# VH-VL binders against PH domain leucine-rich repeat-containing protein phosphatase 2 (PHLPP2), part 6

Target 1, 249 residues: PH domain leucine-rich repeat-containing protein phosphatase 2 (PHLPP2), of Homo sapiens (Human) (q6zvd8r785to1033)
Amino acid sequence: SHGLAEMAGQRNKLCVSALAMDSFAEGVGAVYGMFDGDRNEELPRLLQCTMADVLLEEVQQSTNDTVFMANTFLVSHRKLGMAGQKLGSSALLCYIRPDTADPASSFSLTVANVGTCQAVLCRGGKPVPLSKVFSLEQDPEEAQRVKDQKAIITEDNKVNGVTCCTRMLGCTYLYPWILPKPHISSTPLTIQDELLILGNKALWEHLSYTEAVNAVRHVQDPLAAAKKLCTLAQSYGCQDNVGAMVVYL

## First folded at step 1 (VH-VL)

Design n04 (framework fv_canakinumab)
Fold by ESMFold2-Fast, scan of step 1:
Structure n04 (fold): chain C 249 residues (1-249), chain A 122 residues (1-122), chain B 107 residues (1-107)
Amino acid sequence: as target 1 above (249 residues)
Amino acid sequence: QVQLVESGGGVVQPGRSLRLSCAASGFTFSDYGMNWVRQAPGKGLEWVAIIWYDGSNKYYADSVKGRFTISRDNSKNTLYLQMNGLRAEDTAVYYCARGYDFWSGEPYFDYWGQGTLVTVSS
Amino acid sequence: EIVLTQSPDFQSVTPKEKVTITCRASQSIGSSLHWYQQKPDQSPKLLIKYASQSFSGVPSRFSGSGSGTDFTLTINSLEAEDAAAYYCHQSDSLPYTFGPGTKVDIK
């Protein structure tokens, strides 16, 4: 089960969208996602409505998690059409399915992201980050890649003054500086895996992974847990859109 | 750096088959969708087929659908076009063209091979 | 399928004149239009991608503009080496299609 909380903060628009399906692919798996358009609500909403369907099609064609997840992001990027030319969105997908090595009793978690939304797993009370943050300030490899391709990085750490995010769906006018290529990671789920937290950039800027896990680990209601994370971020000064999802495993 | 070299063209009689190859070098072949584009003598460019980076998706122009098969071998950095039931109107120079990075999902053709001539006549 | 039409079919131009080539799509393709140059007995080469973005190494005299259904390739000051056929190509939807081409000769 899951709980989701979203707050606009001091912004006049909510540019964060999420999806949650506790049963996916005809009961074979579960999918959770979070999308952050920063200053646009259009792409997060579109991805919320389309990405699960794309994933369902791709898992029918391959059992390889790298292949079906990479294809899910590529097809979703293509489906943005005209809107994807100048608008962009962070995208995070978490897919839980029976483990191919032991499908009767074991599950695997595959996490894929572009942008700054992150998934953090609580394993025995300890945070296990499963996402890569694609931003100029947090990823020196991405900063170097962009500089090597002759982009101008402004004083506020933005590519050509537009965005600090070096990977996202859409934003095709800034290719090859901004890529839709996701980071993909997989891990077998164990009995020690208690919960999964999905959060956008604003959540993780205000809460450490340890603080987030500790805040929700003993909360019985997933919705109360998600709301607690957003409220805590706001109490620390967050004024932007903040989104949090807590999935109990 | 980036190089595409086509081979396998020649003169063939109507109804027969030919297999074209395109050897790629200077880039990570498995990161790119690949295309075949043809040009009849003295005529314009006609797109023929695309294959995705991993070989999982293929699409064909209506004029060749059911007769031509695009494939690739990423271990050999090679693109193929199997042409069956050849007709006089298939006479053309066949170009191998690199699609944009597969993550962009849309192929503008940034690099082209030299082309290989296929002549269907008797 | 999306049909592309180009005008003019042929243009003979004095060196240093401005050349304008038009490509029209049968339906809106946004900015998913690309321009190629093909010299006699050579392979096509990418000039402009996504209506207005110059490909690396392409001389600054080449520029593109347009969106939706109407697109233009401009050669601001024609040089002798620019004698070639020019093709537009849409990548908005499969099947991908090319325009019929515009041949530019030097007087």
Scores: ipSAE 0.000, ipTM 0.438, lowest interface PAE 11.8, mean pLDDT 85

Design n05 (framework fv_canakinumab)
Fold by ESMFold2-Fast, scan of step 1:
Structure n05 (fold): chain C 249 residues (1-249), chain A 123 residues (1-123), chain B 107 residues (1-107)
Amino acid sequence: as target 1 above (249 residues)
Amino acid sequence: QVQLVESGGGVVQPGRSLRLSCAASGFTFSSYGMNWVRQAPGKGLEWVAIIWYDGSNKYYADSVKGRFTISRDNSKNTLYLQMNGLRAEDTAVYYCARDTYEFGGVTDYFDYWGQGTLVTVSS
Amino acid sequence: EIVLTQSPDFQSVTPKEKVTITCRASQSIGSSLHWYQQKPDQSPKLLIKYASQSFSGVPSRFSGSGSGTDFTLTINSLEAEDAAAYYCHQSYSLPYTFGPGTKVDIK
């Protein structure tokens, strides 16, 4: 089971959307996702409605996690059409499926993201981050890639003054500096894997991974757990859209 | 099974043009960046050009910049190298190579290579 | 552009001996260094990715180490089938570059 909480903070609109399907691919798997458009609500909502369907098609074509996740992000990016020209969105997908080595008894988790939404696994009470933060400030290799491609990095650390994010779905007018190519990570799930936390940029700017895990580890209700994370971020001064999802494993 | 097959090589006179093709099969071509790497007879490997998975970014070695153009047709699973103003120094086996995304890496390695196509520039 | 240098240029080794090939970068490249094997009249084959990670199907006698500017490829116990040229490749920045190669021959 899962719980989701989303709060607008001091902003007058919510540009974070999420998806959660505890039963996916005819009941053999589960999928969870989070999308953050920063200043636009259009792309996160569109991705919320379409990305699970794209994933379902791609997992039928390949069992290779790198292949089906990369294709899911690329196809989703292409399907944005005109809306994707000037607007962009962070995207995070978490897919749980039976482990190919022992499908009757064990599961594997594949996490893919562009942008700044992150998934963190609680394994034996300890956080295991499974996402990469694609920002000029946190990723020196991405910053160098953008510079090597002759982008202008402005004084406030943004690509052409628009965004600090080096990968997202959409934002095609900043091609080739901003890419829809995701980071992909897979791990077999064990009995020590207690829960999975999905959060947007605002959540992870205010809560450490350890603090987030400790805050929800003994909360029995997934919705209460997700709400607690958002409330903690706001208590620490978060005034932006904040989204959190807690998935019990 | 991943397979890359180059074609279009041959003997050509200096100053002329030649177009190489690389036919890809056994994987989703549109999800991978592609590279051309060449090797002069009896010499080492020299990187020539890259094209990203969607054709949006291209980069060239200084030795071929302004003369060679890399392109791809994802609907045909085919990579191209248009070579103009050919010189004797361009004589080499040209390899098509796949650029694989790995966790945490900004730039990738070449996990699969074609068998190569020989280009000989002679008068 | 980042220049890669390899040593030695050539090495003739008896079977079961240990072979060490060094690759040095003109600037720090983190762990963005990969090793390829090329046998005569064949295409290059990936051996080691990101300095130390073995590619699937590569024998355990091949290993890589290093970071920054200094990298090594080690063949722990050389077999006859290992006679080949070995190339390092940096993917840290464009343009991508290869080392000049090290030829390993069997006595």
Scores: ipSAE 0.000, ipTM 0.416, lowest interface PAE 15.5, mean pLDDT 84

Design n07 (framework fv_canakinumab)
Fold by ESMFold2-Fast, scan of step 1:
Structure n07 (fold): chain C 249 residues (1-249), chain A 124 residues (1-124), chain B 107 residues (1-107)
Amino acid sequence: as target 1 above (249 residues)
Amino acid sequence: QVQLVESGGGVVQPGRSLRLSCAASGFTFSSYGMNWVRQAPGKGLEWVAIIWYDGSNEYYADSVKGRFTISRDNSKNTLYLQMNGLRAEDTAVYYCARDLSEYYGSGSYWFDYWGQGTLVTVSS
Amino acid sequence: EIVLTQSPDFQSVTPKEKVTITCRASQSIGSSLHWYQQKPDQSPKLLIKYASQSFSGVPSRFSGSGSGTDFTLTINSLEAEDAAAYYCHQSSSLPLTFGPGTKVDIK
């Protein structure tokens, strides 16, 4: 069970898209995702329509979370074609499946992202961030990678003066500085795991992880929980596209 | 390499109008939200107005609503502030400031680069 | 409108001493608090964004902390070049607002 809320704020376009399948891979798993194109709606919508199908194909070829997630992002990136040449999008996927080591009694969660959408798990009331924000300012390893490949980092922390984001799907005109390779994290799910929050950059710029968890932990309706997060972000001054998804575990 | 240069300040009598400009260079101007922030002599910073990357939306401080208009010309890489019905309390150095890159997301209004400022003095 | 208050208003400090400036918001702003330095006759410059993230090129002696309503800017070992006014700024809600500023002078 999940709830999704998306608000354009004062922008004319909604450039955030999401996917949610409580039943996936012949009913044995679940997949949730969020995509943020910032100023374009084309790539998020395309990824929303294609990325779950790519994941389904890749999980049939490998049980290794690093392999199937990395391939899902790479294949999805390639499928963007000409649209991906100048346009880019953040992408976040959360995949829940029976644990291959003990499928009868446990599940595992795999989270993969490029860009700035993040998934946060509530474990015993405590937020557990599972995503990495790929920016020159927050990731010295990424900054060094980009510098090693001869990019000019401008004084405002942008790759060749264009963007501070170092990983996205699309944006192929800035390859090899901007890569489609995701951060991948897996964790066994425990009885203490209450819910999962997916949010875009705008949500996490306005709400701390603790605030977000506390706002939704005692809300019984997932849609009401997701709406509450977006409303809080807007009450705190968010005028941009904001997207939130709450998944009860 | 990012540079913001304000111009148009000067001495003006109450009730008159003045137009400020901010010329941007060293970055893709059309990808950034822009702000005006002012500072009265010997006082602190006061936010005045914001305009989005494409000029589609703007927001103003209550003290200037209905009197000031923020605008931009992305083809000229220039931000403007049209100031009408000027009052003594509008006397300040006016800074233009760049906010978060629209390409990365504009949920943040922290100001990474500021112009040198232009002084507006409203006196009789 | 979210009101920010800063303490102290003014501080005169011996070189190499630790300086602490606090900013308090009238309501919770999460981590949407940013710090600026303004030297005499110069434009403000960003030091810290989102309560604790250093901006590019800012010396490591500057650090920020806090969340919700209470925030702190720390200068671990004051240098002569740090004599300036320091302003907090919230981006949690429109209209955007600044604190009144804290002036730091060298003894």
Scores: ipSAE 0.000, ipTM 0.399, lowest interface PAE 16.7, mean pLDDT 84

Design n08 (framework fv_canakinumab)
Fold by ESMFold2-Fast, scan of step 1:
Structure n08 (fold): chain C 249 residues (1-249), chain A 124 residues (1-124), chain B 107 residues (1-107)
Amino acid sequence: as target 1 above (249 residues)
Amino acid sequence: QVQLVESGGGVVQPGRSLRLSCAASGFTFSSYGMNWVRQAPGKGLEWVAIIWYDGSNKYYADSVKGRFTISRDNSKNTLYLQMNGLRAEDTAVYYCARDKGYYRSSGYTYFDYWGQGTLVTVSS
Amino acid sequence: EIVLTQSPDFQSVTPKEKVTITCRASQSIGSSLHWYQQKPDQSPKLLIKYASQSFSGVPSRFSGSGSGTDFTLTINSLEAEDAAAYYCHQSSSLPYTFGPGTKVDIK
């Protein structure tokens, strides 16, 4: 089960969208996702409507987590068409399925992201981050890649003054500085795994991973848990779109 | 209860090296970014360095770049500052301070808990 | 780097009086300004985060306001235990920077 909360803050548009399917691929697995367009609502909503279908097709063609997830992001990127030329979006997908080595008694979690949406697993009360933040400040390797390809990094740490994100779906006019290639990680799920938190940039810049986990691990209702995270971010001064999803495992 | 305890300070001659430690307890150390902040006797606070929760990113004040190295051992809940090429200007109380989590590209972070500090005196 | 300036450098105040400390940033930092209190021979302690939000356990006489480049810390009614140095800190961008501090003494 899951709960989702989204707040526009002081902004006129809600540019965060989420995806949740507790039953996926003929009931074999579950998929959860979050998309953040920063200042556009078009791409997050389009990805919300299309990425699960793309994932369903790709898992039928490969059992390899890295292959089907990389293909899901690439195909989804290409399906954006004209809208993807100047608009971009962070994208995060979490896919839970029976472990191929022991499907009767264990599950595996695969997490893939571009941009700044992140998934954090609560394992025995401790946060286990499963996403990579693709930003100029936090990723020196990405910053160097962008500089080596002769992009201008402005005083406010943005690629050509546009975005601090070095990977997004869409934004093809800034290729090859901004890439659609996701970070992909997989972990077997254990009985110590209590919940999964998906959040956008605004959530994670206001709450530490430990604070987020501690705020929700004893809340019985997933919707109440998600709302609590958004309310905490708002109480800390968040004026931007904030999205949080809590998945109980 | 969150607790940070610095150690390793002392009197050293110019040009020598010193390693500071900060022992953390009362929270999940591996989930927080950590900072070093110093204060020269009778002066104000000066930020020195940050390290992300997993050690994957580090940033330094220009005054210490190339001489100081921040590191951490999450298995021991300990933060370190290796100080090389010490100068008289490095004389200060060095504080360990906790930052929120590892998402920090926006810079919306504060130092919620501080250690007691350890004095480093660089003198001939 | 973002430079923070504080005024006044020093003030001596009678108990129960209102104290106002200002912090100005060399460029806009939104609300990413935090205030710390440092009592003699003690470590700094967080008072106010994100310009106006009180940290847990901080007495209600402390309040913060401001945005962009101009920020204020107010102590509504000074108590003897408030004799300390007060520092502003910006977290808008690296490197993090602090103001030079304001020392508050009791007359």
Scores: ipSAE 0.000, ipTM 0.405, lowest interface PAE 16.4, mean pLDDT 84

Design n09 (framework fv_canakinumab)
Fold by ESMFold2-Fast, scan of step 1:
Structure n09 (fold): chain C 249 residues (1-249), chain A 123 residues (1-123), chain B 107 residues (1-107)
Amino acid sequence: as target 1 above (249 residues)
Amino acid sequence: QVQLVESGGGVVQPGRSLRLSCAASGFTFSSYGMNWVRQAPGKGLEWVAIIWYDGSNKYYADSVKGRFTISRDNSKNTLYLQMNGLRAEDTAVYYCARSTEYDILTGYFPDYWGQGTLVTVSS
Amino acid sequence: EIVLTQSPDFQSVTPKEKVTITCRASQSIGDSLHWYQQKPDQSPKLLIKYASQSFSGVPSRFSGSGSGTDFTLTINSLEAEDAAAYYCHQSSSLPYTFGPGTKVDIK
């Protein structure tokens, strides 16, 4: 099961989209995702409509989670075509499937992201972040990578004055500074794993991982949990588009 | 069973104000976003405004932005639409409608509707 | 804003015949397209959500299909009670918008 809440702040456009696919057909895996275009709604909505289909095709070509997830992001990036030339989007995918080491009795979670959307797992009440935030301010390694490629980093920490985000789908005119290559992490799921939280940049700028987990851990309904997270972000002054999804495991 | 009952409609002169109410019952009002949708006589449906479950977010159609204000009182299970600076083109049946919630975040849409209340702006 | 167009604007149909109504979006909206029925002097009623999913209590003769920009509502065998206006609605982007409607009448 899952919960959803999407809220636009003072902006007239909702530039955050998500997908949730619970599949019960013969134990087929579940997929959850979140996409944030910041100032555009076109790419998040396009990725929402296409990216799960790309993942389904790629898992049939490889059982290696690093390979099929990296290919899912690359193929999705290429499928943006002309729309991806100037527009970009953060993308986060969470894929739950039977564990290769013990497929009859356990599951694995693979999380992949570009941009600033993040997934956080609650394991025994403790937050386990599974995503990497690709921004110039928060990632010194990424800042050095773009400087080594001779990017101009402006005083407000943006690549060529355009974006602080160093990885996203689309934005091909800023290659090789902005890359579609995701951070990928996998973890076996245990009985201690209670829930998964997906959130965009606005959510995680206002709530710590611990605060987010504590806010939803004892909420019975995943939709009520997701709404609570968005309300907390708003109460802390968030005026941007905020998106949250809570998946009970 | 979901029930939505609008009230407050009537005949008003251009430039004046009117407040519509919608009394909700049969569901947990505080858990759902709410919409106002209008329909001019003999015309189609036009979305007017939405308010989120807790009142934190509000959005309006460009035609009413700055003149209409959507609000709610969860303790009274009531939705409101304050209409200021009324114009002849605001003449319509105004429907209260509950937003549905779904597992794909493509936006919320009306699932259950009230009977509507007629607002006539004349002269 | 996303503009929805419907065709035909009016159709008069013999009972038991198949009716198809088309809705086109000015840009891609995925499957965020919903269909409503409005009978004379009544409130709109949700028929189909997310392009193809039937709403609770809706007769099986109603079905929807499509994705992206082109969507269709089908009534497999028209009954007298189906005389109504039919509206498509997109929830992909604010402001939310409705199509202009298609009126279906019985001969």
Scores: ipSAE 0.000, ipTM 0.399, lowest interface PAE 17.4, mean pLDDT 84

Design n10 (framework fv_canakinumab)
Fold by ESMFold2-Fast, scan of step 1:
Structure n10 (fold): chain C 249 residues (1-249), chain A 120 residues (1-120), chain B 107 residues (1-107)
Amino acid sequence: as target 1 above (249 residues)
Amino acid sequence: QVQLVESGGGVVQPGRSLRLSCAASGFTFSSYGMNWVRQAPGKGLEWVAIIWYDGSNKYYADSVKGRFTISRDNSKNTLYLQMNGLRAEDTAVYYCAREDYSNYGWFDPWGQGTLVTVSS
Amino acid sequence: EIVLTQSPDFQSVTPKEKVTITCRASQSIGSYLHWYQQKPDQSPKLLIKYASQSFSGVPSRFSGSGSGTDFTLTINSLEAEDAAAYYCHQSYSLPWTFGPGTKVDIK
């Protein structure tokens, strides 16, 4: 089961969208996702509507988690067409399916992201981050890659003064600096795995992984847990769009 | 100027392992994704594996998944392919090839290739 | 997996004649199709990228066209040095795949 909360804060628009399907691929798996367009609502809404369908096609073509997830992001990026030229979005997908090594008794989790949305697993009460944050502030290797490709990083940590994100779906006018290539990680799910938290940049800027896990670990209702995370972020001064999803395992 | 040179090929018995290397020069190696592509004698080209510029993401053809491992050492400007559980059908010339750094795209340049023969 | 098919398998052509090679994809791949030339005992060389963009240093007699599922490589006036195998390659989705190749010989 899952719970989702989204709050606009002091912004006029909610540019965060989420996807949750407790039953996917004929009920064999589950998929959860979060999309953050920062200043646009168009791309998050498009990705919310399209990425699960792309994933469904790709898992039918390959059982390789790296292949089907990389293709899901690449094809989704290409399907944006004209809208993807100037607009960009963070994208995070979490796919739970029977473990290919033991499909009758165990499950595997595959997490893929571009941008700054992150998935954090609670394993034995401790946070296990499963995403990579593609921002100039948190990734010196991405900053160096962008510099090597002749971009200017401004003093406010933006690529050519436009964005701090070094990977997004869309934003093709900033090639070769902004790439649609996701980070992909997979882990077998164990008895110790209690829940999964999906959050956007604003959530993780205000809550540490440990704080987020501790805040929800003993909350019985996933919706109440997700709302608690967003409320905590706002109580710590968050004025931007905040999205949180809690998935009970 | 821009050059890729493969090495490590040879004759091996089925079930054994072999490690290929690809030495890059004349460009900023750490900024480019790299691929391995193979060609069986008298046959066409078959893509084998890709590795991200920073080593963070790797993808494999189904025919080699679980047996081959692609890796890189950016400090040495070198790409590797660790080949385990070799089979007769893995006999081929193995090329390393550079990918367009901003996109999943074309391959340029290509190395000269190194021959791997799996005999039984 | 996206399957690429090429026609013809083999073509023997008189010098200065026009050569047309086709590549068909099992599904739409937009313009994410590239062409390579491989001469005997040599590595492949990029000719055309993204269906129709000539790669730098490639002779102007080589051109590419097409989108979606149907693509064509044209050699406008065949030269002796063009005797080679030609391969299409799609980068629309992983795994990357190549066509089976077309061998072009000079009469």
Scores: ipSAE 0.015, ipTM 0.536, lowest interface PAE 7.3, mean pLDDT 85

Design r01 (framework fv_recaticimab)
Fold by ESMFold2-Fast, scan of step 1:
Structure r01 (fold): chain C 249 residues (1-249), chain A 121 residues (1-121), chain B 112 residues (1-112)
Amino acid sequence: as target 1 above (249 residues)
Amino acid sequence: QVQLVQSGAEVKKPGASVKVSCKASGYTFTGYYMHWVRQAPGQGLEWMGYINPNSGGTKYHQNFKDRVTMTRDTSISTAYMELSRLRSDDTAVYYCARDEYGDWSYGMDVWGQGTTVTVSS
Amino acid sequence: DIVMSQSPSSLSASVGDRVTITCKSSQSVLYSSNNKNYLAWYQQKPGKSPKLLIYWASTRESGVPDRFSGSGSGTDFTLTISSLQPEDFATYYCQQYYSTPTFGQGTKLEIK
C-alpha cells in the first residue's frame, strides 16, 4: 500500500505528478514514480501516463535492471517529442520484483532517477538513500562534464541561467549539457526493510533523510504519513510544490 | 591519452572458458558504456553486448546470453568479457570499445587493439 | 532490434574513382528531439581495429579526410569517397546506435 500527498505552495500550478501501481508485470511486481517539472505540469503528466508502459516493454526485453531502466528513460525521453524540446522534468522510478539472481532474497528494489527526485529506504529504522541528485553544485563529475561541453554557468549555478539540474527527461534545447541518462541502483529487500519514501527536491531541501524516516516510521496509514511529510516541510518554510509518497513494504 | 588496452592472445580447447580484459585510461571509466564486439576470420563485426561500468548492468546479444558474462573492476578501470563452453567457431578477434548512450552517443569512438582467441585441439 | 542491410558486399575501384556505399535500416534511426540520425560509418584495415569515420550520419570524425562524406536520413544512408586514395582500400561498416548497436555486413573495397 501507498500514500501520496502534495502541496502547491505559492504557485498556481502543481508541477509534480506521481505514479503508483501495486500490481505490475503480471501482478508479480510493483512500480512507483515521481515526476517534477518545476515550472511546467505538461511533462510530469505525460511521464505519469507513459513510463509504466515503457517499463513493462523493457522488462520483457531484458532481466538486467540497469539495461531495462536505462532503456525505459531513453524511450520515455524520445516519446516526449516536440514538448521535450523546451520543457524538462525530473523523473524517479522504483520497481519491486522477485529477485531470481539472489535466491536468498525473495524481492529486489531497483531505483532509477534523473533530476532531483529521490527515493529513501527505511531499513531497520535507518535511511538508505537510493538516488543521486544531478546538479552542478552537488555533483563534481557532472559539473566537469558540463564545463567540458563549454556551457555558460551563471553565478547561481545554472546552465545558461535556466536550471541547476544536469540530467532531465526533455530539455533538448540544452543538449549536450542536460542529458536523460539516469542513475540506477538495485538492492535486495530484507525483513528489515519497512518502507520507501519518494520525494521531490522541495521535500529533501527541508527534511533530512533521518527526519523523514522518523516522522513516518510509526504512522500506520500511508496517506497520513505522506501528508505528515508535506506538512513538516511546510512548517520549515517551504513555499514551493512539495510531493511525498510513502510505500509500506 | 584516451586508450583501451586488451589482454594478450589466448589458445583454448573446446569446452574451456576464456576471460579477456580491457584496461581504460585517459578518461572517466564510469562515464561510458563498454561494448564487446567480435570478428571471426574473414567475417564482419558482431556485437556481443555491453556493460555500464558505473552500475555493473549488462545487455547481451541473444546469441551469447547463455555463455557470456561481462564484469568490471572500477578500482583499476578494467572491463572483462568471459565466454564459456568454447567452440571452434568462437575463434575470433575480440574487441572492447567505448560509447556513451543517448543524446551524447556518437558511436564507438575508441577501440582496444583486439584479443585473438583461437579454439582448437 | 534494428537490422542493418549494407550493399554492395564488395566493390572494385581504381585510385581517383568516386565510390558510393549504401546502408539501410529496418526502422528509422532519426531522433526527432535533436534531428540527428544515429548512424556511424567505420573503416577497418586488415589486422587493425575499426576506426570511426562518420557519426550522426554526416559528421566527420576529427582527423578524417574531407574526401569522406556521409549522407541520408531515416532509413537510407550513403558513404561517399570522392577521390579514392591507395590507403582507402579497406572494409567499411555502417552501424546504428539509435537502440542497441547493430552493424551492417560490411563492404570490402578492393583494387580493380
Scores: ipSAE 0.000, ipTM 0.393, lowest interface PAE 17.7, mean pLDDT 83

